# Designs tried in a protein design chat: VHH binders against Exosome complex component RRP4 homolog (RRP4). Part 10

Target 1, 322 residues: Exosome complex component RRP4 homolog (RRP4), of Arabidopsis thaliana (Mouse-ear cress) (q9zvt7)
Amino acid sequence: MVMRKLQLPLSQTQKVRFERAIERLQSLSSSANSDASVIVTDSIPVNHDDAFLKGHGTSEVDGELLATVCGVVERVDKLVYVRTLRARYKPEVGDIVVGRVIEVAQKRWRVELNFNQDGVLMLSSMNMPDGIQRRRTSVDELNMRNIFVEHDVVCAEVRNFQHDGSLQLQARSQKYGKLEKGQLLKVDPYLVKRSKHHFHYVESLGIDLIIGCNGFIWVGEHVEVRDPMAIDDQKDEEMISSSSTGKEQSHIPLETRQTICRIGNAIRVLSNLGFTVTLEVIMETVNLSNSKNIDIHDMLGSEFHVVVAENEAERRRTKRKK
Short names: E, the ipSAE of ESMFold2; O, the ipSAE of OpenDDE; V2, 0.75 times the mean of E and O plus 0.25 times the DockQ between their complexes.

## First folded at step 2 (VHH; framework vhh_6qgx_2)

Design a2 (from A12 with E31Y; at its last look DockQ between E and O 0.19; V2 from the best seeds 0.00; counts 0 for: pae E 2.01 > 2, placed apart)
Fold by ESMFold2, look of step 2:
Structure a2 (fold): chain B 322 residues (1-322), chain A 122 residues (1-122)
Amino acid sequence: as target 1 above (322 residues)
Amino acid sequence: QVQLVESGGGLVQAGGSLRLSCAASGRTFSYYGMAWFRRAPGKEREFVAAITWSGDSTFYTDSVKGRFTISRDHAKNTVSLQMNSLRPEDTAVYYCAAQSYWLEDYSEYDYWGQGTRVTVSA
């Protein structure tokens, strides 16, 4: 897998530790494939007795061939080049995605998904806000902004491709829809592997984690899905009528906010290092931050990146030994 | 302790531009969610713009969208608000705010600056 160059200042001991961890990860990776992964400024081995041609993603410095982009080294005859892994999302029907609403249109919302075109969520392709399945009316079309507005974060499924190449989304299950009380993380899509489980509930922390196939990840306060027919109308009316200071955002406990941010920073560190992002690796990184007594605001610093790289190398080594 | 200091306010004619800056002391605020608010005379403080701690997302109130740009400079440890096409309605005291535990839909801010006055003449 491709290891990213850190954009952080490292002390001499940190540089040595980091380089050692990266070498261990590369040696573990190379036993499984014939391609060579590189990061920016890696030296690419070449046979100087054989003629070679410098290709995309390479540069020659001081008699050594260096990578200028992250990717996989490919060799075709005498041409040496690096194939980039930083691509936009490559959609497949059935993908679970997370996105941000960028436009409220007459019968649809446009959703940003890190694709060359937007996602389109039709009013007819979602559950109504009251949770009751019913036909969409002209009144529902006039009240589109009561459902989603610009900047809302949503979870949906890729249903199909439109004639113009845009993605048709659907959200007809209770697990889809508007995401609140959390954080949106954006990682490169190649760091997310398609699996049967993209929705995760971390019960001990009360946190929902949605790992979108498009590389957009949601971490937020757990919201239980309720039967809409069992909604207590009296309780809802009392809550609305007791709002004496106008509209206000619902309170999120401090502990929950801290947990969301720690998980979010763990994801950011993993993304910066170029590691595949899974629930297992995220939670290992969170646990590591706690065991090292690292403040949430220090997690994005140089030392923790080095510590995470070292820990991942050990995790992969011990996983192979079993 | 985090202390926020705004600068760059002043008097400008309508259609002109100003650039506000906010610097934090105590900790680098590259890890904080940052926002600008403003308070016009006789009105309540209102949200203007916000930027995530990573800098990957920005948000604006409708009245300033397309005219104002929020940005972060990690090397200088500052957050800036570039204000273009200024109107008399933009006259206000502008406040920098920081959020220790930033969330997408959370609007409570932990730290506030003293404010910098912007006056836009007709």
Scores: ipSAE 0.385, ipTM 0.680, lowest interface PAE 2.0, mean pLDDT 77
Fold by OpenDDE, look of step 2:
Structure a2 (fold): chain B 322 residues (1-322), chain A 122 residues (1-122)
Amino acid sequence: as target 1 above (322 residues)
Amino acid sequence: QVQLVESGGGLVQAGGSLRLSCAASGRTFSYYGMAWFRRAPGKEREFVAAITWSGDSTFYTDSVKGRFTISRDHAKNTVSLQMNSLRPEDTAVYYCAAQSYWLEDYSEYDYWGQGTRVTVSA
């Protein structure tokens, strides 16, 4: 576990506590084939008697294998490489990602994905509001801004790599993949592990959580998937105007807003500490904040960071004993 | 009670850029929609830009669309207004405002900053 240097001012007491927690966490990770964190120029222990392959982030200097990047040493069979902690998102086909629309172009949307290349959403691949799979018309093209505009947050799946390196995306959600009434958080992609489940509905809180492989995380009010077939003939004239006029957002209950903010801060704390971001850890952190009666604002303080680290150390310890 | 303090104003030439910042104090800032307003000399206060409490949506007056960008940082409790391609008509005192509801009507905002002066010279 490459622990990030906490960029928060700590009191002397907090420092001691934090260091202790980190030591505990490290001890727990080392017992598992845990790859040692290395910084640039660190020597990586290798058995010279055994043939090893030098991988990314390593260089042999004077008979020693040195790290050329900051990260975690990974060993796969004979291959020794350093996985960079600040590694940019490495897309794979099938990845669920969260992105932000940065451009509306002809027949396509460009999406920021926390990657060196942008994602592309094609109009032709979008489910139209009418739910009818038809050839896209010139009128549809003119109405692209009714679907997505700049700065909109979208959930999508990586379908393919284009020749230019861009990612072909397919929107994933009931409303064309547009995410509303929530917060977009950005964490380092290495803190997100690929899982079978990237969409989480926290029923008890009425919250949707989307953990994108690209390190973009959405926390928002739960959106009920209306069965398109259940669109009873009632002239939802109101769907056309769903340009979510800022007015609709004003109707989010305060409690829901607070919950979203609390979850958001939990994720920020975890990110700051360099902890893997999972539903379980997020909820643990949220619950910890509640159990300690910590104000949402105070979650971002030094004390709560230390407490979270201590709690995580204990949690991991107890899980190993089982 | 939320206190708002604007900064970043100044003198800039036409075509130039400024970044305004509004720092909010208080524990409930994260739950408020935020907006920028401006008052030009001899004119009434007018809406410039707004961002929802969550930061997922932004709104702009027509005259600043494409030139101004409002953003917020929840971790820092700040709202910013990036102003590009400034024009003399953008000369005004800019105010940060907070509201629990999303409204373009300045009369409904709960908290106001003291304002920061932006002067764009031709």
Scores: ipSAE 0.406, ipTM 0.779, lowest interface PAE 1.6, mean pLDDT 85
ESMFold2 (binder alone), look of step 2: mean pLDDT 80; pTM 0.824

Design a3 (from A12 with R27F; at its last look DockQ between E and O 0.02; V2 from the best seeds 0.00; counts 0 for: pae O 10.6 > 2, placed apart)
Fold by ESMFold2, look of step 2:
Structure a3 (fold): chain B 322 residues (1-322), chain A 122 residues (1-122)
Amino acid sequence: as target 1 above (322 residues)
Amino acid sequence: QVQLVESGGGLVQAGGSLRLSCAASGFTFSEYGMAWFRRAPGKEREFVAAITWSGDSTFYTDSVKGRFTISRDHAKNTVSLQMNSLRPEDTAVYYCAAQSYWLEDYSEYDYWGQGTRVTVSA
């Protein structure tokens, strides 16, 4: 895996530890690609007796050619440059994606997905908020802002490509739709691998984790999926309003909010390091933060990034021997 | 003792500017998202602007977009609201609020200030 440059200041001891961890991770990779791969401040071998031209992602310091970005070294004639990984989403039909609504149009919503064009979710391509499968009416068209508005975070599936190259989305299952009471994290899409499962329920923590194929990731309070065809005897009668305060009815437990933020910071750290983001690696990072008694905000500091890199090197070494 | 103390309110002519400040103490400022709310005479308290705990994201109600700017200073433990192009409709008491462990679409705030009055005259 190609690791992103670390932009945090490191002390001398942290730099040595980090470089050692990165060296170990590189030695566990394929020789052909590992020899050509670099991280920020790696020296790039060149023959100073011959003329060469510095290209993108390189800088010359004290007679050494250094990488300024993570990537793969390419040599074309006299030009030496580092090719960075593409940061934009490359869609495939069936992808589970997370996005943010950017426009409410007449019969559709536009959704930002980190793609060259927007995603389009038609009113006809989603479940109605009441869960009843019915034809869309002209009243539904007039009330679309009651369903989604600008800035709402939504989960959907890529159905196909439109004539203009935009993505047609669908959300016809209760697992899709508006996401609330959580965090949206955006990582480069190459850090996410398509897998059998992109929806994760962490039952012990009460947390939903949705890893979108487009690199948008949602972490939030668990929401039970309801069967819209179930018998609804309770909905035929007016419910008695509770005399409890509204804060008690809508309050998210403090521990749940802390957990969401800790998972979010774990994802941010993995993204900053350029590691592939999977449930396993996310949870390992969260557990590491707990075992080191690191406060949630301190997870974004330089020391924890180094600790995570060290832990990942050891984890991969151990797995290779099995 | 947790305290949020607003300042910078006053009387200003329409089209003018004010800068509100909120000094925070008694909690770890860097762990809180901050927001401004306002209450106009005879109306309910309404959201104005918010800034995440990192300071990297800001949010504004539609009526103030492009005119107001929220910012925070971790060295001084303050959050500020720069209000430009003020209108008579902006007349209100402005409140500072703090929320631990910021979440999108979660509107409950743990701490509130006492407010600072802003009056925009025609």
Scores: ipSAE 0.147, ipTM 0.581, lowest interface PAE 4.7, mean pLDDT 78
Fold by OpenDDE, look of step 2:
Structure a3 (fold): chain B 322 residues (1-322), chain A 122 residues (1-122)
Amino acid sequence: as target 1 above (322 residues)
Amino acid sequence: QVQLVESGGGLVQAGGSLRLSCAASGFTFSEYGMAWFRRAPGKEREFVAAITWSGDSTFYTDSVKGRFTISRDHAKNTVSLQMNSLRPEDTAVYYCAAQSYWLEDYSEYDYWGQGTRVTVSA
């Protein structure tokens, strides 16, 4: 586990505690083959009895596999490689990503994805508000800004690479992929592991959490997907008219806002500590903050960072004994 | 042309402090991780510190932990190494390096500076 140096001022006591926690974490990670942060010249544990393939960021020296770059050790089947501190997301087809619209162009939206190239959402691939699969018309093109505008946050799936290197995206959300009433967080992509589940609904909190492979994480109020087809049966004429009325800034309840902020800060703390960002760890951190009666603002303080590190060390220790 | 130019090296007494700076040009700085290496006389080049593109994550060799701090400024295209509590064993030429994600040819580090000499006197 590559220990991130906390950029937070620590008291002497906090420093000692933190160092101890990190040492514990390191000791635990060295045993757990798959998620260890390494620096240059760190030894990467490999089973010599098992055939492994040396991948990027590794070198065999005197019978040991050493990291040649700073990053996270990844294992794919027999391949062992270090995912480098490289700044940008490495996209794969099928990845769930969160992005920000940066341009509304003709028949397409350009989306920033924390990649060297932009994502592209095509109008033709978008679910229209009317739910009807039809050819996109000139009117639809004119109404593109009604779907997405600049700075909108969107969830999408990587479908393919275009010839120019850009990513073709497909919107993944109930509401055309647009994410509202929440916060966008940015973490280093190496802190996000690809998983089967990137969409999380935390029912107890009424929160949607989307952990993008690109290190963009969305935390927002849960959006209930109303089956557009189910609306047809109830003639209530009144819901159509409300689309025209004023930006009723649908007031997010204070409690929900606080929850979003607490989750956001949890993610920030985890990011600062260099912990892999998962639903489990996020919730553990949130629960820890609650159990300790820590104010949302104080979560970003040094003490809570140390506490989180200590807690994580203990949690991991306990899991290994099981 | 890609350039990494280190500065800030010099002679300092043990216990003193130095701040190294590396100015980057000729590439998209914000897309690169940055690192500091050092080479002491008669020794091989060794890793000192690294920082991710976002600046959110930093890495240090054990010998400098708690003493050195790496940071970056995106607006200025610079990476810095604050070195406190310097020791004679920290005497070395310090190199700045950049690592990009998408290189056709995998190199450990894409770009290197010429280095700046740090001498810590006992």
Scores: ipSAE 0.005, ipTM 0.215, lowest interface PAE 10.6, mean pLDDT 82
ESMFold2 (binder alone), look of step 2: mean pLDDT 85; pTM 0.863

Design a4 (from A12 with E31L E104F; at its last look DockQ between E and O 0.24; V2 from the best seeds 0.00; counts 0 for: pae E 18.8 > 2, unsure alone 64.6 < 65, grease 25.1 > 24.2)
Fold by ESMFold2, look of step 2:
Structure a4 (fold): chain B 322 residues (1-322), chain A 122 residues (1-122)
Amino acid sequence: as target 1 above (322 residues)
Amino acid sequence: QVQLVESGGGLVQAGGSLRLSCAASGRTFSLYGMAWFRRAPGKEREFVAAITWSGDSTFYTDSVKGRFTISRDHAKNTVSLQMNSLRPEDTAVYYCAAQSYWLFDYSEYDYWGQGTRVTVSA
């Protein structure tokens, strides 16, 4: 099996700060049914007579080594750390999902969703503005590739389950479809709570954020609402003009790219720490990085992980005092 | 901030294999999405393959899917392109490119190598 492996070296002072933050979080503890599986604050068995180094996802309290993230315990030489597990998505009808196209077939696309089976998006389940498009003719693979190709990132909704266990997807609204000019992030699905609002427009930053129920998250440049009044002749001219300027339209301004990266790194840090990912927590983490003058590439370092854990502990403590 | 050096190009018979390597500099190599592009004589650069900064996802253009494999090694600061079942139309200069994990488009890559030539004879 291929498992994600994280290594986060902490200095002694960072270990103390991190341990204190984890204590304050007052995480739920549960009995482990397996020695390899832990949640935050589970005790990890170690031989205290041997020299060992506490690694990412661990903390020592009262002579016990505790897990600080969910995952599988790993031991490499003297380093003990927790490797996060890749959890599979458990779909429900109506879920908003983000996925990657992995196959183009004659009338459908296969989409990877971090599920036991892939998603299937039928051509007939796409949003087609009936008033401005001619009747659909016989479709072949080349026509399908004008809409989506392999590795395109798409947003869709779970409509139903197919007989073979795959998911039937639909994209019947303008908010669904191909995602461009952005970044796909993958977090464990249990870090995403189902809600009524999975699409977010951060107007002040000009970005769209889509938090898929399957743990796939899109952050990208905001796509503007289409202007009214479209006809076939005008659409034809716009398509020609668009092809002529497609290279220019693929650019994302540097400031926007930096913002997308900072948001993406905030999501990665929250995922590494096992925190639930919401718009509010993501943006608070971004703001924390700015207030601490942490540049983008330092956000994935040990210090920022500790700072985020400390901030979350204080945030939860403040809410409990209400 | 990031320097890229390609190697492994050369002359190969159709149906043969080559492995390209791209050595990347910098302490923050793990934060960069990496890609291979190619330019055939008289053509514009075209996308070949990409890998995310984490290595979790790979992307390929249709003409190379199933034949080429992109991979990365964080310990060695390298990204590789294994090219199997080579065809004469794969003849091009291959470029390694890097960007901070946001968009895989040739216009959005900030760092480029000098390129390595691959020639596939019939």
Scores: ipSAE 0.000, ipTM 0.135, lowest interface PAE 18.8, mean pLDDT 70
Fold by OpenDDE, look of step 2:
Parts: sequence; C-alpha cells; structure tokens
Structure a4 (fold): chain B 322 residues (1-322), chain A 122 residues (1-122)
Amino acid sequence: as target 1 above (322 residues)
Amino acid sequence: QVQLVESGGGLVQAGGSLRLSCAASGRTFSLYGMAWFRRAPGKEREFVAAITWSGDSTFYTDSVKGRFTISRDHAKNTVSLQMNSLRPEDTAVYYCAAQSYWLFDYSEYDYWGQGTRVTVSA
C-alpha cells in the first residue's frame, strides 16, 4: 500500500495516530506478495542469482536495481517493474468509463476520460432517447446537442482504440448515457480495480454509484431505467405538452442530496488516503461517518481522515483473522 | 448557519457598470458554491451566475454572458458580480445565494441574502 502523504494539517496527536495506523496497514500488506512502495532511487531487492527482467520504472545502477519512479514494486515471474502510483489510466477494451463531453462535433462527441487521449462517442454508438435502434439520420445529427452538450457527464464503454490513440466509446444500453443529479469525482485510476461490477445501486439510499475504470466516479440519484416498451400501455396524453422549455428541475430531497455528498466525501477521503475505492470501502466509510456523528462537511477534515485510516487498519486486521 | 449580505446595488445608466458583492459569514467551510439571482419587477426570480466555492468554475445565464463576471475572493469569503454594459432589462433586485450540497446540473441553494437593488436607466 503506497501511502500517500496526507496533505492535511495534522495536530501532533493526529500525526501520531495516523502514523500508527499507517504502520499497521503496512504490516498487513507486507504479509502478502508485499508490493513494496518505492520512491525514486530506492533500491529494489532482487536475487542476483536468479535471472530477472527489468521492467518499467526500474534502472540498474552499479549492480543495483533502482526505482526510477514512485510506485509499487511488482513482480511477474522474472519481470520486476514499478507501477507508478500516479499512473494514468490504461484503457482496455470493455472498460466502463465515466467522462465529460468537451466537444460536440459532426456525428461525434469528444469525451475527456482522464487519459492522454480523448474518447470519441459516435452518434451511431449512442443510444437514442427514443430507444430505437435505427440508422442515424441527418435530423439526428442536427439534434446531437439535444443528447449531449459540452460539460455533460457520460458513462460509456470502451470498444476500440483508434489509430490516433483515441478511444472509441459506446453507449448503447440504458445503463449508459447522460448522468444527472449527482457528483463527478476524480480519483487516481490505480485506486480503481477492474471488477465485474462497475454499476452499483445502493437501494437503501436510492443512490447510483458508477466506479469508472478511468478513475472518474459518479454518485447520483438513482435513475430507474424505463423499459421503452412498457411505455406503450399508459396513454398518458399529457407527456406531449410539456415541451415547455422550463425544465422543471425535479426536486431532489435534501436527504438525498446529503447522502450523495456524504458518499462523495467518503470517496474523497479514501482517495486522499490512497485507499482502493470499492463499494464496500465507500460504504464502510459512510457508515463510519454516521456512527461517529460526523457532519458531512467535517468529513474532509484531518480528524476524520485519521479515523478512517484507523478504521481501515482494524477492518483489514479483522478480515485476515477470518 | 451561513449569512449572506449583498452590497453594491444602485442606479446606473444604460451601458454603465456596477459591481455587486456578497459577503458570506458563519459556516462558510460548508459551502460548495455561490450564485447570483435576480428578480425583476413583475417577474419571477431567475438565475444569473454561479461560481464553485473553489472558484474554478463559473456559470452564466445566456442573457448576461460576456457582460457579467462572477468571481470569488477566498480571503474575504466574498463573491462578486461585475456587471458591464448594463441594460434596462437588467433592472432587478439581485440576490446572493449559497449552496452547501452541490449536485451536478442541479441548482438548489440553501442560503439567501436579502438582495440589493439594481436600477438601470435608459
């Protein structure tokens, strides 16, 4: 566990507590395939008797293998490399990503993905609001801004790499599309592990959580996916007229807003501490804040960071004993 | 609780400029964003401009784009609205608002000032 230097001012007491927690966490990580955190110029222990391959982030100097980047030493067979903690997102086909629209162009949206290259979402790869899979028409092209505009947050799947290095995105299912009434959080991509589930519905809280592989995380009010086919039966005539431009922003209850913010802050705290961001850990952190009666805004304070670190150390300890 | 106090309103000729200021006090650390609203005579309150608490993002209604600038002074916990090229249509009571629970594309504000009157004469 590469411990991030906490950039928060700590009291002397908090510092001691935090250091203890970190020590505990490190001790727990070293027992497994101890990916030792290294900084630049740190010596990486290698068995010189055994043939090893030097990988990324390492350099041999005077017979010693040194880290050339800050990160975690990884060993895969004979390959020794340092995984950078600030590693940029490394896209893979099939990745669920959250992004922000940065440009509306002809038949395509450019999407920021916290990557060196932008994503491209083609109109043809987008689920149309009408839910009908049809060839895109000139009218559809003219109406692209009705779907996404600049600064919109979107969820998509990585389909291909383009020749120019850009990522081709797809958003054909109802799970994908414009995200509204939530928060977009940015964490280092290395804190997000690829899993089978990137979409989470926390039913008890009425919240959707999307953990993008690219380190963009969405927390928002749950949106029920209406089966387009189910709309046929209810003749509700009244939907035609509300073309009136006043997007009556559906009222979001204060409790829901608070919940979203609390979850968001939990993620921020975890990110600051360099903890892997999972649903489980997020909820643990949220529950911790509630149990300690911590105000939502105080979650971002030094004390709660220390408490979260302490709690995580204990949690991990307990899990190992089981 | 957060208190908001607006200042800087007044009478100005068309084409003139005014600078509004909103001073926030109390639990200002709980704020995520601040905004200006206005209510013209006989009209409903409308959004004018918003700024995140960090000051890194600003939003404007279309009618004021290019003319109005919202900014934040972190040291003073104030938000300002520089209004240039004022028009009679800009005549309104301007309200400062603060948001504690920010959501993307959702504008609900938790705290409101008492307002400051801006009158633009022809």
Scores: ipSAE 0.520, ipTM 0.790, lowest interface PAE 0.7, mean pLDDT 87
ESMFold2 (binder alone), look of step 2: mean pLDDT 81; pTM 0.830

